# VH-VL binders against Cell division protein ZapC (zapC): the designs that were tried, part 26

Target 1, 184 residues: Cell division protein ZapC (zapC), of Idiomarina loihiensis (q5qx64)
Amino acid sequence: MESESHWLWLFNTESGKLSVKLSDTDVFDTPYKPSQLVNIHFNEQMMDIEDATTFQIVSETLEAYPADKMPCAPQNAALNATAWCRFGRPQMPQSWHFQKSDISEWPLERRLCELNSGFDQGLFLILDTDDEFATCLLLSEGMQLSAIKSLRQYHVIKVTLNRLLPATVDLALSAQSNWGQQLA
Key: E = the ipSAE of ESMFold2; O = the ipSAE of OpenDDE; V2 = 0.75 times the mean of E and O plus 0.25 times the DockQ between their complexes.

## First folded at step 25 (VH-VL; framework fv_barzolvolimab)

Design cc2 (from bb1 with light chain Q27E S30K; at its last look DockQ between E and O 0.86; V2 from the best seeds 0.86)
Fold by OpenDDE, look of step 25:
Structure cc2 (fold): chain C 184 residues (1-184), chain A 122 residues (1-122), chain B 107 residues (1-107)
Amino acid sequence: as target 1 above (184 residues)
Amino acid sequence: QVQLVQSGAEVKKPGASVKLSCKASGYTFTEYYINWVRQAPGKGLEWIARIKPGRGYTYYNEKFQGRATLTADKSTSTAYMQLSSLRSEDTAVYFCARDTPRYWLRGWFDYWGQGTTVTVSS
Amino acid sequence: DIVMTQSPSSLSASVGDRVTITCQASEGIKSYVAWYQQKPGKAPKALIYSASTLYSGVPDRFTGSGSGTDFTLTISSLQPEDFADYFCQQHNSYPYTFGGGTKVEIK
């Protein structure tokens, strides 16, 4: 936490870029446009303890998965996730792009999910949930929604809970755990 | 300053119902979760349920399912918990507690009410 | 439900002592653990959340650590005002559950 305490949010009004200054020589640019953000009326702002904690928790969560099973670097995903959690504008639901799942309730402990558009299936990080909706961050490099529409990596989309699918990587980990218990 | 102020002590008979209140101030009432936690004499803490007042979303501990009912009045920034079919085992101090709306930080309680003592006795 | 096994149930210590309280979860809960201090007749007060993040206004002599199933609250140098009950709590999944508590008494 102390290591992230010196990090700064940067917003450039000219370029419209939201960035994180990690060090004097290391700046991370988020892909988000000003229209996707709120409360960005600053040039520089210290990252607060909640943001730092969010980053750490998200990073730890993603790092728990084998690198070859993750379509992105955990740090980049965590930074973008943290940025959205802090500055992301509430999204309108776009559930119609995705097939329904058999899930009516989403467990809090499941932080990853998959969505299926019928054209493609993508891995997402959950950024927020309530009893009806989930706000999800695309971790996959891309996802085709239709013949003419695709999502880019780190795109944020809001969907109803009944569109969420368990992440394949989570199912694999569960299977391994069960196997280990059977052998013990 | 954030404050949660709870209603006064209650004495009830077995089988009766009790409705407790928790008035919130110092923050946007509809943005945060309100949780209810109880503590029986000499025992640990037990989570009962949570509500998000903005939408009225509730989630209950299965142990209290059907017996506990959470509500919230946005106009008065007050959360309520009704507990029915009271038993002697329900004798405890009941707390309301605030929980952050941030998904990744959800589930811990930064501000607590002073507690309400509920005594169930014949 | 996730069971939080807290130990010890009680301990005696002197001012200036290093105090360690542990909490073990029945299953992996990553870093989703909070710690509270409670004094007689009072509501719990938050100390730590997300296993290691110090809540605002809490003295830095309080430190939380751990991940997975094993968690620790450490008081580096016990002060007179620190004699109280302490509770761990998992905030990984519903229902939220608490440890049994640790009473820190004066030796």
Scores: ipSAE 0.921, ipTM 0.950, lowest interface PAE 0.5, mean pLDDT 95
Fold by ESMFold2, look of step 25:
Structure cc2 (fold): chain C 184 residues (1-184), chain A 122 residues (1-122), chain B 107 residues (1-107)
Amino acid sequence: as target 1 above (184 residues)
Amino acid sequence: QVQLVQSGAEVKKPGASVKLSCKASGYTFTEYYINWVRQAPGKGLEWIARIKPGRGYTYYNEKFQGRATLTADKSTSTAYMQLSSLRSEDTAVYFCARDTPRYWLRGWFDYWGQGTTVTVSS
Amino acid sequence: DIVMTQSPSSLSASVGDRVTITCQASEGIKSYVAWYQQKPGKAPKALIYSASTLYSGVPDRFTGSGSGTDFTLTISSLQPEDFADYFCQQHNSYPYTFGGGTKVEIK
């Protein structure tokens, strides 16, 4: 892949499409509507060092999981996550779609979670969290939220922390690590 | 220019409390976390707690839970730390430090106050 | 709590030398390490965050590397102004924890 320092944010002011120019021949389109994004005043802008660092860390985090356990390409998830962290509009919580958990506090280091709508359970990447809310990006290919509403891959939803579930992939890896350590 | 200006040195007796201030300028106070870190003479750094100004959400190092209290006043852009039940081992320089708002990069401190020396002696 | 074990505790070097400081985390912390410089009587100054990202205004002779548990700060050509204490910090999880520090003395 070409250096992240040469990547450009592209914004089409007519369509409202936010994209990343990866090279002369590769453009990655984000799925976000203009109403989900802050006001963007450029057509092209270089990705800054914090954006590049965000992309790198998200990519590395997702690549640490076995590929058959991840429902997404890590690069695509990281590009969308970076785009949202830079340009996403503050979201209103939509916690009522999801069943409550027993969690009142979420460890900073847990970057993945699952949410259960009662119709479906999806794997999410956490884009932001504070002491009350988490902003989550869907990694699963789709998730039914209600009888008439679904969330598409890479789309974002905000919930209170008491909706977060530990990701199954994290629980399995922790169990294997403990078992391997016990055998040493 | 981002700046964190801390209150002056304090001398306290064991069992007393101290309240330190950290006045921020040059950025939007409620967008960034404020962390408190201390350094005992000739020792390393120890993280105490952090606050997100505005709604005032806090998180404490368990070592200081129950003794440290963080508050913030957004109208004056000032963060406060109160430390109670002081002991001689609380003698240290106390720093406030700004934490980047980007979740995936969070937890490192780009701007630090000048430090406030707290001396606890009987 | 994640223990950050930093070495060496001190070193002496000449101007122009390559200096390497290491930091080991007691468990995996991905790339969540920051490095600071601290001069006597001063607040720490950030050098590097996220293991390898150079903070704005820091000279490019400072390089950070590593992931997982093992991390390195390298000064490629030591300058007189680089005399200071250096320490690592993990920023992966609460409580944030710091290495014990390395004093770099200029011969």
Scores: ipSAE 0.800, ipTM 0.891, lowest interface PAE 0.9, mean pLDDT 91
ESMFold2 (binder alone), look of step 25: mean pLDDT 93; pTM 0.948

Design cc3 (from bb1 with heavy chain G54S; at its last fold request DockQ between E and O 0.62; V2 from the best seeds 0.83)
Fold by OpenDDE, fold request of step 27:
Structure cc3 (fold): chain C 184 residues (1-184), chain A 122 residues (1-122), chain B 107 residues (1-107)
Amino acid sequence: as target 1 above (184 residues)
Amino acid sequence: QVQLVQSGAEVKKPGASVKLSCKASGYTFTEYYINWVRQAPGKGLEWIARIKPSRGYTYYNEKFQGRATLTADKSTSTAYMQLSSLRSEDTAVYFCARDTPRYWLRGWFDYWGQGTTVTVSS
Amino acid sequence: DIVMTQSPSSLSASVGDRVTITCQASQGISSYVAWYQQKPGKAPKALIYSASTLYSGVPDRFTGSGSGTDFTLTISSLQPEDFADYFCQQHNSYPYTFGGGTKVEIK
């Protein structure tokens, strides 16, 4: 994979696809449709340092977890996350799909969360938070919201903070860290 | 052309309150966070709190909880910090600083005000 | 709170020298470190964010590196205008915290 400094945002007005050109032979397609995006009035746009940095940080975050415990490839998630951070349209909250948690305040450093619909529980990457809401990217392959509605992987949804649950993978890492300290 | 212009120096007695202002220009005021950081003479930098002007959401360093109050006036693109129950230890230069709204890049400050000197003395 | 231990507190160097400043975080903070330059009577100026991203307009003689707990700011060739105080800052979690600072003085 070439350096992020050479990556390009691609938007095809005919197909409505937002993509990232990673190299001359490697193009990544995001799953997002034009109605979900803003500021897409371009054909090609150089990825700036802010986007590149976002990708790097997200990738680093996701790569810190064991691969067997993650439902997606870090690179794909990071690319979609970066794309949404740059072009994602602000979402209306849809908290009613999810059960309430005991959370009233979400720490900034927790970048993963889980949401429970009562039908299913999914792993999400937080894309944004403002003390009241969190915009979350589904990392799980899918998530059932109701008997007739499901979310696809990399779907973006906005919810109130009191719907967020700690990610199981974070709890596991914390436990390991504490155990290591006790043994030292 | 981003600028943060702060109010003038303040001299206060212990127990008094001070309200500092930070006028922003050159960008969309409501999109970015405003943070407040102070620097006591000969000491390092200390983060106080931040506000999201669009919604008035605030987060405070627990050290200043109950004493610091951040507000923002969107109509004038001005952020305010009130610090009450002033102590001699509050003597410092107080800075307002801009922070990006982008979640993954949040927490560092690209533009700073010129600083406001607050002196607390008997 | 996350403690940022910055070293050295001061150093003397000459124009053209390679200067290295380090910060150690009390816990893992990924790449969420920023570096600032501050001159007397002035506000800090951003140099680096996210550990290694150079802020716009900053000379490329400034480089940031590190991840986890250990971070470094390097000035490859010190210039006359670089004599100042430097601070690291973690932007991983609230409250944001700064290092103690490093004064870079002329030898």
Scores: ipSAE 0.933, ipTM 0.959, lowest interface PAE 0.5, mean pLDDT 95
Fold by ESMFold2, fold request of step 27:
Structure cc3 (fold): chain C 184 residues (1-184), chain A 122 residues (1-122), chain B 107 residues (1-107)
Amino acid sequence: as target 1 above (184 residues)
Amino acid sequence: QVQLVQSGAEVKKPGASVKLSCKASGYTFTEYYINWVRQAPGKGLEWIARIKPSRGYTYYNEKFQGRATLTADKSTSTAYMQLSSLRSEDTAVYFCARDTPRYWLRGWFDYWGQGTTVTVSS
Amino acid sequence: DIVMTQSPSSLSASVGDRVTITCQASQGISSYVAWYQQKPGKAPKALIYSASTLYSGVPDRFTGSGSGTDFTLTISSLQPEDFADYFCQQHNSYPYTFGGGTKVEIK
């Protein structure tokens, strides 16, 4: 039988910091400000089983890629993704930063995407998709969105599905089977 | 308390249509997907389609594309499935089932209706 | 479509036995397997999702494991209420598909 996760969500009301207590001595701080968060009614709260499951699957998904092709530590990305899925404030779409694609439908199982601002093209983890939108967490170290605006690593942006591009790491995998090369 | 209550048994002739209902209670109807799954006598389970009631967006198993139509009525918290051009092979118990909107966990069904038996015979 | 091949199709066991049911996916599905229990005349009930996560209210004698293509449901010590049909389901991609089922009967 698998052991329960004993991780705790921590929220410091003085600093406004959302964190995960991983052990007695190990605390992971998320980069999110209180204005980016909702549904925090605690100073500490046990991570529930859905959060723990989300963390596990995101970690496993990212760890399946070669480390040299991931611009992030998988555990850090998974902790921030789990935090945003639970506590992230709903986003308005900001599709105008990104070039359109011909994609009208995104496969449920495609967990990574790229977005192209015309200034930069970044690798993202999909936190949520539906029939209209994708909510994406930046895995790349940073991404210029416009002449004056950048997105920091692990920060989140929401776009319509027709802005999503297949991730290059997934296209390389598909090229071994001669499928992904036709998506350009 | 989450509940999905389905409409009563149906007997139909080949070529007819049937419209099944699934009334939801105990949660915010628009926040969760409703899926339809059937089970023919002595057979396994077969996924038909799902709907997100908030805007009515649907996704269909291609096997049922063009014959199945999912709708939702937000005012009554009721999901519907219409299946047209019925054949004897459509004889089955039809379930509605709820599925979380949480993307990384989506696709498994935490609550099921009691099932509606549809019998198609000439 | 992803084919879920479930084994065995039936088994006989006694109360207290350890029971193992397997599912194999026709392609990689990460950890996206759910397991259901179904008793005659009733709808399925969820046991496990995401390969190994126990659904609320399910006894911890039920254990799910696996990743990729090979998945296992284990019941560590069968109880009288566990004699039922069991199904796996992949929830990785559309269309969602189910295994053929395993009937667990009293020996």
Scores: ipSAE 0.859, ipTM 0.905, lowest interface PAE 0.6, mean pLDDT 91
ESMFold2, look of step 25: ipSAE 0.813; ipTM 0.895
ESMFold2 (binder alone), look of step 25: mean pLDDT 92; pTM 0.944
OpenDDE, look of step 25: ipSAE 0.920; ipTM 0.949
ESMFold2, look of step 26: ipSAE 0.842; ipTM 0.899
ESMFold2 (binder alone), look of step 26: mean pLDDT 93; pTM 0.949
OpenDDE, look of step 26: ipSAE 0.875; ipTM 0.932
ESMFold2, fold request of step 27: ipSAE 0.845, 0.853; ipTM 0.901, 0.903
ESMFold2 (binder alone), fold request of step 27: mean pLDDT 93, 93, 92; pTM 0.946, 0.949, 0.941
OpenDDE, fold request of step 27: ipSAE 0.916, 0.932; ipTM 0.947, 0.959

## First folded at step 26 (VH-VL; from cc3 with heavy chain K52Q, light chain S30K; framework fv_barzolvolimab)

Design dd1 (at its last fold request DockQ between E and O 0.68; V2 from the best seeds 0.83)
Fold by ESMFold2, fold request of step 27:
Structure dd1 (fold): chain C 184 residues (1-184), chain A 122 residues (1-122), chain B 107 residues (1-107)
Amino acid sequence: as target 1 above (184 residues)
Amino acid sequence: QVQLVQSGAEVKKPGASVKLSCKASGYTFTEYYINWVRQAPGKGLEWIARIQPSRGYTYYNEKFQGRATLTADKSTSTAYMQLSSLRSEDTAVYFCARDTPRYWLRGWFDYWGQGTTVTVSS
Amino acid sequence: DIVMTQSPSSLSASVGDRVTITCQASQGIKSYVAWYQQKPGKAPKALIYSASTLYSGVPDRFTGSGSGTDFTLTISSLQPEDFADYFCQQHNSYPYTFGGGTKVEIK
C-alpha cells in the first residue's frame, strides 16, 4: 500500500493539530480540535494497515464518481475520514437540525447520503452506521444548519437513520444503469 | 487472546427449537459484532444473521427471518442464536464469528468459534 | 442477494506450484471481498479482506487482487499445509454471501 511505510500520524500538543505526514515535505492537516478527538497522546505514530486500507477504499469509492459531481478532493476526504475513524470522539446525535425522511433501513453498501436542514442540503460520507444512527462527514463546502449555525466541510455530525436521504449523485448513477438502486 | 467458545452438539426433532451459545473472551465484547454462519454437511457457507451486542440490534438474512433470534448477554460476554421450527435441512455446523469494528472494513470475520453441530432428524 | 461464483470447484497441484482461484460477483461490490481457508472439520480462517489486505499472521505467499466484480486469490508457492477448501465472501452488502468453494488437493 502507498501509505504502509512512510505515512505517519502527527499530533502537535502546542497547536492541538492532528495531521498526516505524507512525505518529508508534505503534511496534511485535519480540521479537528482536540475536544473532538480521542487517543491523541502521541507526537508521531505509524499509520497501521487498517488505516491504510480504510484510506484506500474510501479513496477508491469517491474516485468512482465523476469529478464534476463531487464537491471535494477524494484524497482530502479520505484522509479526514480515516483520521476520524481512528481518532474521532464518539458523538451524541444531533438529529434535530435535519428534516425526517421515510426510511426503514439503510443499505450497508450505500456510503454517501444527503441531509436536509430546511436551510440547505449537503452531501455526506458515512463514517459509521448501526441500526439506529449514522455518523456523517460533510463533503460539501459548507452547510447551513439553522439561522445561526453552519457545519464546515469535513466536520462530523451524528443523526438517526430517519434523517438520511439518498445522495443525488447515487440516484443519477442508478438512472444510467436502469432499474438500479432502491431509495433508502 | 481472542476466543469464541460455542456450546455442544444438539440433536433435535423436526419442529423443535435450538438455542446455541457463543462465549467471547480476550476482547471488549460490546465493541464487535457477532455473526452466525452455518455449513450443511459437504456444503458451502451460509450467513444467517448478526448482532451488535452493545445495543442488541440485529440483522437477519431473509431466509431466516422469523425463525432465527439473536441475543447477547453483556454481563457474561455471550451471544445466543435460537432457531425455531427446525427442519432436516437445518442439519449443519453452526459457527459464531467476530466482525471487525471499523465500518469501512466491516463484514469479514477475523475470529470464528469452533462450531456447534445441530442434527435434525425424525 | 449478490451471487459469488467461484472457480474452479476443485484443483490438484504439487508443492511449489502457483495456484489461482477466482470469484465473480453478480454485481459490483467495489473491493469488498474476503477469502477464507477451511481445513476438514475446522472453522474457516481469514486470509484476505478488502480484496487485497492480508490478515495478520497469514503468510505472504497468499495474495488477493481485483475490484468491481472479478477477484482472484493466488498462492505463489503451494505448501503442504495449504491443502484445504477456499471460499470467497462478499462483504459489501447484506446478506453476506459466499462462493461455492474450491477444494485444493496436493498431488
Scores: ipSAE 0.824, ipTM 0.892, lowest interface PAE 0.7, mean pLDDT 91
Fold by OpenDDE, fold request of step 27:
Structure dd1 (fold): chain C 184 residues (1-184), chain A 122 residues (1-122), chain B 107 residues (1-107)
Amino acid sequence: as target 1 above (184 residues)
Amino acid sequence: QVQLVQSGAEVKKPGASVKLSCKASGYTFTEYYINWVRQAPGKGLEWIARIQPSRGYTYYNEKFQGRATLTADKSTSTAYMQLSSLRSEDTAVYFCARDTPRYWLRGWFDYWGQGTTVTVSS
Amino acid sequence: DIVMTQSPSSLSASVGDRVTITCQASQGIKSYVAWYQQKPGKAPKALIYSASTLYSGVPDRFTGSGSGTDFTLTISSLQPEDFADYFCQQHNSYPYTFGGGTKVEIK
């Protein structure tokens, strides 16, 4: 979604809601609580070029996947991702919820991953990564972590890289591309 | 204002080592990546490596693996690059450059040092 | 490594001219392309990042476009201060790689 419109960050101090005003009639509410957010010193603020660029790139990335393989609308995920990238509070790692993978390093260009809790496996969008940790946004509608704990869609969690799994949707795309090249 | 100030020109013999410095100011040093890029005379730009100063995480171009070593001193907001086993082909202007802290925008450089000329000659 | 093929290597133009520089990536890199201007004896200066986002303080006569493998830097009306070298760079994956450069000279 490319727009020349001037989007606005909205923060309601009474409700504690962070929203994006896309138009006079269209407002998107993020699911994040005030306790999850930092650097909010406004009621209304113009989205800057970096945020707009982030949104566009995230949208472009998500729109590249078949819609039937994605558990969420690219626009919604991109807006939440952009919001977190700007205002998200740094998280403590919670790697213990997830099974270990054989991953020791994660390529920069791989923006999707999966995590397995032993109870469930979810699709995540990577919001940040260094050589040790990844901050991940849940794209799946939900994910069970234990018998009594579950994550809701767009929950953000930080984990060590050795918990990341390649996304099934990426593996499928790679397989298709390789087959096409072999036939060419 | 953001500024990257590099050390002075170096003249080295083949086989020697050189250590360049890049002092950062005007921003929080630990929040940004520092990259090193070189430019040989009449040639294009070549990326060498990057360091995340807060944790010391480094990533190297395989071409320089084993010869380049990046370090950072948080107390002085200074990044260093050591290049060993110097060759005539290493003659170039070396730049340090700042990356963005945003993951989705990572990999381009908004601020550059003035460059350090390294000459390798017998 | 991703190869960035930049063209032309050099061009001559006059003040007021429209100038176009292209960069082709050896593989799909989405919108992860930056453009730099470099003058003799100076460090590169950022112009564009993420293919089309204008860096702060850069004149709007500079525009970046493209996605996937083909990218373009356009100067709508060349100014005297625009005579310089220009470089594209992919920031999609390690190692970061640059185009060969384009020298914009006065006709």
Scores: ipSAE 0.931, ipTM 0.958, lowest interface PAE 0.5, mean pLDDT 95
ESMFold2, look of step 26: ipSAE 0.791; ipTM 0.886
ESMFold2 (binder alone), look of step 26: mean pLDDT 93; pTM 0.948
OpenDDE, look of step 26: ipSAE 0.910; ipTM 0.946
ESMFold2, fold request of step 27: ipSAE 0.814, 0.792; ipTM 0.893, 0.891
ESMFold2 (binder alone), fold request of step 27: mean pLDDT 93, 92, 93; pTM 0.951, 0.943, 0.951
OpenDDE, fold request of step 27: ipSAE 0.918, 0.931; ipTM 0.948, 0.958

